# VHH binders against Probable sulfurtransferase: the designs that were tried, part 6

Target 1, 337 residues: Probable sulfurtransferase, of Methanocaldococcus jannaschii (q57909)
Amino acid sequence: MVEINLRELKKYANPFFLTIRKDKILVNNKRMARLSRTKMDKIEEEFGIPVIYSKTYEYVSTKVGRFINKHKIIAPRDIVIVGLSGGKDSLLLLHLLEVYRRKYGIKLIAVTVDVNIGGIRPWKEDTEGVKLIKHHCEMLNVPHIILKNDLDVVELSEILTKHSKGMEFSPCFSCSVIKRHLLGKLAKEIAENENIPYEKVKLAYGHNLDDNSDTILANIFKGERLKFMRPLTRFKYNEVDYQSFKIPLEECIIIRPMLPILERDIIKALEECGIEYYKDKDMCPYSRDRGDSVRRRCHEILEKLEEEIPNIREMVVSSALKTVEYYSKNPYGEDNL

## First folded at step 5 (VHH; framework vhh_gefurulimab)

Design s50 (from e4 with T58N)
Fold by ESMFold2-Fast, scan of step 5:
Structure s50 (fold): chain B 337 residues (1-337), chain A 121 residues (1-121)
Amino acid sequence: as target 1 above (337 residues)
Amino acid sequence: EVQLVESGGGLVKPGGSLRLSCAASGFTLDYYAAAWFRQAPGKEREFVSAISLGGKTNYADSVKGRFTISRDNAKNSLYLQMNSLRAEDTAVYYCAAGPLYRESWTEYDYWGQGTLVTVSS
């Protein structure tokens, strides 16, 4: 509810290791922020807002920070667009990226796409989910825009399915295409208006470790290519063909800072920090399973195995990465496989 | 309690100068695109100048070369330096902030109350 004076805050803590909200401060790294209980109490007394320490939030923030640095996915002065599409994942991502406005001097923009799903609009401006998104953007002091699309993603998925000769496409695939179209168009517009290279404007997605491992396993079970999500992907201009029309996909950079984070740790971090989020099922019926029964089944299998083998999801991703590396170095099959 | 408060308006003779200030409270102006708009008596609100997220500036043709938009991050404030003022610059000047650089006033989220500038010939 109060705008924090950064100069006054610096008397007590290093703000390069804090997530700053108007209603509370989250600790990204207690030691690096130079915080003690005494200093946290002084901040609370002076600014009238709580300082929340969560071991899970610190763990997640530290792991994401190392991942960003390892893969060079955010550079100084970048403009980062965060798609707020599903609830918990994108909201945590927005909180984790807040500190980079200080560390790297980036600009943050939060974007919600008001998608038409069979005539329903779960992300319409006056819905409870969007009101909650707006609340968090206001608390984090992040500019927020809503992009409206009138194309029915259910109709688009039916068009693709009809012309695929036996393949079935979910509404979530068409939804991802529409979001990528709108966000890519916005990124291009921003790069042109700022007179900067397109590589300086990044689209940040909240994909996590569960998403990546689920996708890999589902591709295996479907007999498809062993594809996996990357920390940073450079997309050239392309078009998606819906028969009677084409949807342009502008050249852009997509980053996935939470890719190494387990879904359970995302939920725990939000809960420990007292950050309210809207359940995916309450916003969109397709959000949880992506309309893909095989992917949903793979999620259930890995979730059950994870109780016994905590690193099972990391092993799935590691296997895919090692396989790609091995065959890139040994293209002629002169090996023991 | 998000607000923008303009100041610095007043009566000035043609050829004179004024500096308008816009103080932001309840949010960090530097995280937003910001703009100046004006509304003359009996006219619609028109674009004057804007500064983008990355600090690029743009100006309406009628004020280009005479007006300069700037920010002061330490003071959480936006400024409009107005030189070589003309009778046609007489208007209520509004400060605005929003997520993106725009020349349409309908695309800005936050607005000030306005400050009157009168250029008397």
Scores: ipSAE 0.691, ipTM 0.861, lowest interface PAE 1.4, mean pLDDT 87

Design s51 (from e4 with A50S)
Fold by ESMFold2-Fast, scan of step 5:
Structure s51 (fold): chain B 337 residues (1-337), chain A 121 residues (1-121)
Amino acid sequence: as target 1 above (337 residues)
Amino acid sequence: EVQLVESGGGLVKPGGSLRLSCAASGFTLDYYAAAWFRQAPGKEREFVSSISLGGKTTYADSVKGRFTISRDNAKNSLYLQMNSLRAEDTAVYYCAAGPLYRESWTEYDYWGQGTLVTVSS
């Protein structure tokens, strides 16, 4: 289908700058795609689907593209696994990565983890959220897998908390452990079956600029190490204790292509493109919790400051990155102010 | 509407050759793992050959060196070139597509209708 679509589509546009769905085409870069109103109309006439131009989607797509190139996040022929919860971040990420199947010859796999949360399964097959995920994967022509886990993340959080040195672990943390376990195991299986290095299989997460800046500020306020998320992280094999069993966390590469993108721009891009997504309150029973109250407060603080300092979130991240780089190179030197 | 349509089956003498074709519509085959399975009367579907997401080809021991699986992305099609055919190759051949390489037929999402291959005089 795409072969017929691409051959005919090339007569009107450069498909290296489009996100192609069965029901609509999104414009990643209007100029580079060689699109005019006349050409967009001809595409709509010939293929019977709309061409959607969103200035926000173009902005986001362009910024993500530059970020991927700057940090060498994705290489030609990589296999990229995208975890889909039905939420805004991972869904936009899947749309943004679609074009790399043409530009870089990557393969995309969408994965939903059916986690057990106190006997509740928000991502069970045939729930409304999973139906929406399946719909988007079908429209984007992306293979989709559902991974089922029977370990109760509520029980896991209780066990981890009991064995901690005064730390408390939430069900959301335990859920992330289970997802990392399953996605890492899948990535290892794929690398072995394809007979390729593990570095060629990447787990793509939809972390954004709000997530990173909120995390940095929260760590400062908690007196923790200045931790932040990087564009590409290599994880070594590790294990998490669960009763008499250990949960393996396989060696893997995690990438975060949307890390420079503001949450508001993610929402705006999805809405302007007519891409439906599930809000947190509808996907997980624990989404109604306040969660990390310090992170929430930091989010509110930075959101207020954006009115006065529009690039405050970028400055927070930039400061942390420059500080780590500076002290790595100059651990005992005097500061030049 | 997702479809896989097979063709190229028929009657062939032992030692002969056939080329099976599988045309995909409603999705891009190159974005999926694809495989050929076969089923003889009274047997469960048996793995024959596959192309993984990364393009790695795999063959069942019984067909290694005789069968060749390939894709034509321009035609959105999968092929199985069958050489040196034997009586035991007689079966209905199915084209399948799914997210990952699997030898179990239950793991594939999309299936063709099947095409009969009979090896006899």
Scores: ipSAE 0.676, ipTM 0.856, lowest interface PAE 1.4, mean pLDDT 86

Design s52 (from e4 with A50T)
Fold by ESMFold2-Fast, scan of step 5:
Structure s52 (fold): chain B 337 residues (1-337), chain A 121 residues (1-121)
Amino acid sequence: as target 1 above (337 residues)
Amino acid sequence: EVQLVESGGGLVKPGGSLRLSCAASGFTLDYYAAAWFRQAPGKEREFVSTISLGGKTTYADSVKGRFTISRDNAKNSLYLQMNSLRAEDTAVYYCAAGPLYRESWTEYDYWGQGTLVTVSS
């Protein structure tokens, strides 16, 4: 592979708006990178690797950049941990965050959790999905860690279900608890070893606009509080009680840089850029819709309504945010009559 | 392909100084935690110094105050400045890189071939 010197690239482009891989260069923003078709051709001739420009990838990259700035979700010299499942969301997130190593001086760590699901390990080191994750990390020069968990998430979900008051807990819930436990423990360890506040170490999740709007609508249909995902969430220490033992959840910061991006735009950006990924269903039987039939139905409802109201998913999220802000300032509300 | 290549080893008298260099190719060293380990004849590989992702440095008690670890992003290189060298510093010195700040050599993924440092009168 050709090692690209950033000083040589500065002759042609602003490298802060490029995602540099060993096999290709992805253009995050053509205008900000100061690229023309002639300059892209010159880079390809000089370095012998393709320069890929996708309008969808540019749109996604630009929107994520504005979202990061608007909500202050990444600060200079932060350490960012990206959970990689091999699926489309986490892989695109890794590519999008790569440029912040140059732009903000962040450090980036990719983590895959090898979970035990009824004796099956979809993310064990020698699987094709994990090999693909390693390939992307090598291409982007990102350090990669595999964390192994021996607790069976199926057994954990059965314990919660048995001791609940008629509630059922899916293996996906217990899987999320285990991943949150391991990633939070790692974040705490890093903060302590670096001697920095825990707020400087962020866990980056690939949640998207579909995820957020589906969650809001599902909570409405279940009669739950209007819980929704925020761009940056500060979690205090907590424990999940499995009766015979407790699983600690360390204090941490979770960020969701892709939260304003539609799932279809994520897929299109990956396809146009030639970024290979595995579908969640190929990795884990429980990954699809996170084992929640109500969320699947809500996804279908919103997809249908997008035909009439193109920005319906954004409106659902906006409504929830405005409602929370309104009632935090006006606890009893205001009647315009 | 990831490579780390050490240089700067040699023969030096007690009280002398040496600067070891470790050149990285195939990856960007600044994106990793990096470390120096050494192995003396007949002994296990031991920790010397590490520089974390955030730039925090740590030293083994035996070298603290005498050795300084640093990296140069422009040169994609890691350095170990060794001062006030002692006979017990005689060892093959290895450069290593990995995802995390670790004092155990088994936790590092990438290694150089080693460079010999002999402190002898």
Scores: ipSAE 0.599, ipTM 0.823, lowest interface PAE 1.7, mean pLDDT 86

Design s53 (from e4 with A50V)
Fold by ESMFold2-Fast, scan of step 5:
Structure s53 (fold): chain B 337 residues (1-337), chain A 121 residues (1-121)
Amino acid sequence: as target 1 above (337 residues)
Amino acid sequence: EVQLVESGGGLVKPGGSLRLSCAASGFTLDYYAAAWFRQAPGKEREFVSVISLGGKTTYADSVKGRFTISRDNAKNSLYLQMNSLRAEDTAVYYCAAGPLYRESWTEYDYWGQGTLVTVSS
């Protein structure tokens, strides 16, 4: 295992465009890193670790970088909390954000929530998925925290479902509430201890383009408000009501740097770079349906339609964004007498 | 291969000064919160000082104004400058690193072996 000295590496490349692991170096942008095959070979020879260049990874890292800049998602000296489930999205996100420790001087904290799901704990410290998460955090020199929650998310989902008017709520919804509660509480604690505004502590989620387009289409099919995920969302203090008790959600900033990236490009980038990830469905029995049968069906529908309309997911998101923008400016337009 | 190694301990008279050093290897100290703890004979391990993830420094009331914590990222090292030492400061001093600012020693992931500081005449 090699600990890379950035000063020695600067001899060959601009390290701000590299993701440096103990076992390999990933090239985020070959041109900006000022790398050639000759220089990559010299780095491999001198440091004894492979230098990996993937066109897909470069495409993804470049697009994420532009998205971060366009929406002002991350500012210099921010503290960024990355939720890690061991799945493809959160692990790629961790690798992509690692470079910002040098580029923007951010601090990264990786957090895994050990949730209670019907008495089983898929993210318990001794599980294979958590061992993989720890491996990635060790390779990237990222501090890692495991937050344990004892409330059974299955019981919570049953409480919510019993009080619904025919609506079914999966354990995944209650799981997301518990994770948001714990991460928000941690973000607040960090802001207070550092004596900085809460806006400087950001929760980074690995939501991607598939997630956003699936959400939009599912909301349409359910006859619900046309809600979608945004690049940066400011959440005010709120409480989720489980009848006999409430779960507090602290004021926080959630960011989604991978929101414009297709799921297939995330998978391809991970595979080309040799970044191992754990399938969420293998860690948690409820992960397969994303907690919502309609959303799962929408995912399948859009995946099939991509064969005929390659940019359909971008079109779905674009339509929702344009509609929100239009009606924000014209709340009583021609369509609303 | 992650290690913290303390040095600089020794015997000093009351009112004297010592500088403790802690060298990190196998990881980047600047990416972690870093702290000094001490344990005196017959006492629990107690918090001395921390430099947080964002660079804020905090001190136990007993050492505030006398001790200064700092780190040198280029040397991947943590320091504790101890001035106006008292007999009550006699303890084994430990360097620690972890993901967050904490005053409980049980919440730190990496630890040094400790270095003895004796304040007596």
Scores: ipSAE 0.650, ipTM 0.848, lowest interface PAE 1.5, mean pLDDT 86

Design s54 (from e4 with A96V)
Fold by ESMFold2-Fast, scan of step 5:
Structure s54 (fold): chain B 337 residues (1-337), chain A 121 residues (1-121)
Amino acid sequence: as target 1 above (337 residues)
Amino acid sequence: EVQLVESGGGLVKPGGSLRLSCAASGFTLDYYAAAWFRQAPGKEREFVSAISLGGKTTYADSVKGRFTISRDNAKNSLYLQMNSLRAEDTAVYYCVAGPLYRESWTEYDYWGQGTLVTVSS
């Protein structure tokens, strides 16, 4: 392991355009970093670690950077909490946010929630997935916290389903409630201890373009309210009622810096950069064969159509956003067609 | 390998001053919360001073106005400037680091081995 001296690195490159790890350097923007093949070779010779250039990683980091700026997702000196599951999305997000510790002076905290799923704990500290998370946090110099939850999300979902008006709630819903509860509570604690406004502490989620387009199409096919994920969402305090008790959801800011990125580009960026992630989609008993069947079908439909129309997912999201913006500015629509 | 190494302890007379240093290696101290704890002979470890993740400094009532915590990011080091030292400040001083500011030393991930400060005539 190499601890990179930034002053020495500045002789060869601008570190504001690099993702810096102890075992390798990733190039966020080759031109802005002032890198050539010769300079990359010199860095490798001096520090004894590879400089990895991936066109896909550069594309992704550049697009995410523009998206962050356009939507004012991250401000200077923000504290950003990244939820890490060991999967591709959250790990790439962590790598993409590393450089903002230099660019914007943010502080990063990585958090893993050790959820209880019918007595199974896929994110228990000694699991392979959590070991991989810890490895990435160590390589990136990011502080890591594990939050343990003892409430069984399966039992919680059974309680909700029993007391609903005929609605069925999956364990995935209760799992999301528990994660949001714990991360929101942590964000509130940090804001209070630092004596800063809650808007300065952001929860960063690894949602991507596939997630958003799948959700939009599924809501349309279900005839439900058109719900979609936004780059930055301000949540007011709320509670989930489990009859005998309530689980508080603290007010918080959730950001989604990777919303404009296709799942395939996330995978390709990770692979080209040699970033290992936990590929076991069966890690959680409910991740593969559970959840919204309409959403799963929409994913399959959009994936098939991408072969013919590469930008179809972007068009789905664009349509929803333009519609909301149009009717917000034109309450009566005022269209004669 | 992650390490915190304290130095600067020693014997000093009441009313004197000492500057403790804590050198971090294997991680970037500025990206963590960092604190000083001390343990006097026959007593439990107690909080002395901290720099939170966001840079807020905190001091125990017993040292406020006499001690100053600071960080030098270029040297990857934490310091504790101790002025107007009293016999009651005699203790082994520990440098600690973790994801968040905590008053309990057990909640920090990294510890140094400690440096002895003796205040006596």
Scores: ipSAE 0.704, ipTM 0.868, lowest interface PAE 1.3, mean pLDDT 87

Design s55 (from e4 with A97T)
Fold by ESMFold2-Fast, scan of step 5:
Structure s55 (fold): chain B 337 residues (1-337), chain A 121 residues (1-121)
Amino acid sequence: as target 1 above (337 residues)
Amino acid sequence: EVQLVESGGGLVKPGGSLRLSCAASGFTLDYYAAAWFRQAPGKEREFVSAISLGGKTTYADSVKGRFTISRDNAKNSLYLQMNSLRAEDTAVYYCATGPLYRESWTEYDYWGQGTLVTVSS
């Protein structure tokens, strides 16, 4: 535990290519940070904390940086809200975004939603998962908020299903609606208090390549539209009508900086950097199905096929993107097989 | 450990000036919202001024135009320049930080121990 004096650190390394924590420094790009074994040793001697080099963290950090730049995901002086569940994805995302406080002058805020799931609160403040989230936020010098939801997402899903015409809505759907409501409301409040346009406040989600390819395949199997997650999505104001309830979904910008990263690379990066994440699989039954049983099955199918086709997840996403592009240009054109 | 230490308080005559300092240690002040609160004898703790997460400054009506909040990132410190001091400004002044700009003191996470400002002839 130390206060890292950025001016002193600059004597040894370029901090635009480092992830800085109170207990350790992670290397985003060794060459650009101008680090050698000798310089890393000097940093450890002066500040009393290790400098951790992970080839996987460097790979992931570099790929995310290129993706952010390619898709203009983050602009200078943006305020970025990171939703933290304590899982591997959102925690790695928080670490990867830390450097942008220096590169782009962004502000980071971490938010955990304490959802009510049939009277169970997996993310209440004194749980092991939330303690771990708080630990990482403290080490990274990131402000953390817990937003409490009073509505039972199980009860809400039951109400919605009962009034549907044959549609079944899972508690996971209601949970996602409540999280989107609370995070969107917070983003609106921040934009208003800061007197800035809503486009300057971004909600960052830890969706990864596995999530995107799983979603596409699940939509195919369900006979749904080929909807996929984009690097940056602008959502218009909407309302979810649960009979007597109007749940507002404020206009917001959602960004997904880790969208091109494989889940296995996320895990490997965290492990190589010594970053502990929440592994509790008993949090809720719906978490075991990755949102639903069809998505879980799709994940398993793609995992198996990856043995024969190593880039299958990238190809699934590429196919969907190429199809959207083709039909936007040729809505009535001829096709050849 | 996270710590905020206030300094610069003292006795000053009406119309005088003081600069309060708040030195942060164990975290980077510029990454948080920061505020000054005060508590006068026999009164509740009240909002004085804040710098939001995005850097916007806000002032209570009672101090607007007389007080200026500022931050020095190189020194990891928050300041409150107090001009045209009045007897009603007599209070213990507290530095506070938290994730968001708030006017309610109950919504800040970290606090200094306070520094006394007395305005009297």
Scores: ipSAE 0.682, ipTM 0.862, lowest interface PAE 1.3, mean pLDDT 86

Design s56 (from e4 with A97K)
Fold by ESMFold2-Fast, scan of step 5:
Structure s56 (fold): chain B 337 residues (1-337), chain A 121 residues (1-121)
Amino acid sequence: as target 1 above (337 residues)
Amino acid sequence: EVQLVESGGGLVKPGGSLRLSCAASGFTLDYYAAAWFRQAPGKEREFVSAISLGGKTTYADSVKGRFTISRDNAKNSLYLQMNSLRAEDTAVYYCAKGPLYRESWTEYDYWGQGTLVTVSS
């Protein structure tokens, strides 16, 4: 197991524009890394690992970098916790954030939550999906923590549904509550132990453009507020009430660096870079849509409409943002043609 | 307050075994690298063994094959199983908590008060 010597690598390339793994190097920006085919060949010869150029990975890396800078999502010396389920989104996010250990001096930590789903543990340590997560963390030289939870998310969802006024809650909702509880608790412990402000520890989620547009459309169909995901969200302390007990949600900062990226570009980037990932349904029978049938239907509707309106997902998000901003400034606005 | 408390030291004959324990309070040990160090009279502190966040272990050449480091996350404790003890293993043993991670090395920023191990006939 080889740890790449950055001093030697700097002879050939600018490592501020590379994703460095023990088994391969990915190119975040070929021009800024000062790479040519000749220099890539020299790196491969000296270090014995391939340098992989993917046009899609470069596109995604560049777009995410601009988004991070525009919204000030990551600050120098931040500690960033990435929740890894073995799926495509969080795995690509982990790779995209690797370079910020050099650019901004961040510390990067990977966390997998071993949740109890009706007695089944899709993310228990000896599963194929968790072995794959461990492999990628080892290749990226990122510390990996597994947090075990004993509360049954199926039972929790049944408690919420029973005591709701006609609402139905899926196991995926309770799963997200448990993950948020454990990750928030970890972030708080890290901030306290390092004696730094809580806002220096960020929870990074792999939400993408499809997720955001699906959520907006689903809220419309359900007659709810036009809630949408932000690049950076500050959460105050809260509690989820399960009748006989409460689950605390610690104050935290959640960031979503891949929010402007289409799901298809995430898949293409991973495939072009030869990064293996598990599909959500191979890891867990309850998909990422939180068992929300309306959200699933909205995803299908938007995919179909993309044939007629190629940028429809961007239009949906843009429309919601502009509408909220307009009415906050103009509650009695003048309507004209 | 962050604290590490070692126990399990004592007098043992050459070839014997001893198990050291380190109880952590004020933080969750399994989120950090942790290590055992020792200091013999008149000598500098010496690295003995470490365990990483992911459970990867490393040992000083002098103890490889004889000592085993482990942790029990439920008990928030670190252990050192010492077998085939030699007179040269006589020292005060300290457990230490490292930062979450460093690129090339682990720094240890909290230490226990130590437990004495004496190996003599």
Scores: ipSAE 0.000, ipTM 0.211, lowest interface PAE 12.4, mean pLDDT 83

Design s57 (from e4 with A97R)
Fold by ESMFold2-Fast, scan of step 5:
Structure s57 (fold): chain B 337 residues (1-337), chain A 121 residues (1-121)
Amino acid sequence: as target 1 above (337 residues)
Amino acid sequence: EVQLVESGGGLVKPGGSLRLSCAASGFTLDYYAAAWFRQAPGKEREFVSAISLGGKTTYADSVKGRFTISRDNAKNSLYLQMNSLRAEDTAVYYCARGPLYRESWTEYDYWGQGTLVTVSS
């Protein structure tokens, strides 16, 4: 199959506002792409593939674009690594970032981590989930790397739990450590291989507004520091100690372009665009929420309150950000009630 | 410092077998495509075999069914198992690393020093 030529497509549309796959074209912004029903029909007729317009996808892509620009998340000629689990968040993120290859000249690399979970490998190369990931990468012409790790995340979580008096660590925590280790090591090697600074290589995570607001509320209910996820975080080198050995976490930059997007809008955008994905629990028997009942309860609380207060999740995040900003500027400031 | 060091070459009779090893240091081999090339006396360097980032293997027509390329994660090493060796396989064998970003590439950025394989009676 012949790949669609962007130059030929310019006769009908501004391709900067399109995500071009081998099997379909997704419209990021109908007006900016200069598309009408007639032009969409002509593109379908000439290239033999469907042109898909989703109002929700347009809303999401526009909001992500504004967020990237506002927080300077991606710079021209950056290298962006997207971790793909086959789930809804990472797959939509991959489609949303594709346009930045043209807009900012970024290099986009997709990575799947084949983790060992008690001898089971949900992300083994020949699984249906990984085949779906490969399909998306092929359709977008994005390089895909599979990183294999033989360390059993169940065994690692048992080691941490045994040596932590009063705390229990889930396999999901150890899984996150392994993924962070492998992705950080890859980012370091890419920076060295390309002879560019570390800040030019970004690890893109699919965290969304639900994730951030759930995290804030859960930390409040647990009496912990009011921790939340930022659009761009610089992580210094660190090590996780598993007693007989340490797992290095390389210095890296993590970005979260979908942080302002509601989970429901992610699902709706994927469904309206006909983008196939796997549910998290179909890929892995352990989910982040499965081992954290407080976080799950907070999700339920905010979902119910959202019916009465539509912007409740945005208000939770806004409150946390404003509080940190206020006390950063006024360490001994007054409370104004 | 990136280094590739080949070993396992030697003199072998026609129909015999050899296993070549390539030890990588200064980088993680599993994140890179890798290949074996050879150069016979008086000839240009030619492709022998490659293994992609995803583990897909490719072989030159002259070696298909006789040679097997593989990696060992634990040893950070690349191997070439050579069976049913012929006089025409006599050459200096080199291992090479491809670019990090691609399953396929047009050039290699690092090469080993080479190991001599002589097939003669």
Scores: ipSAE 0.000, ipTM 0.168, lowest interface PAE 15.3, mean pLDDT 82

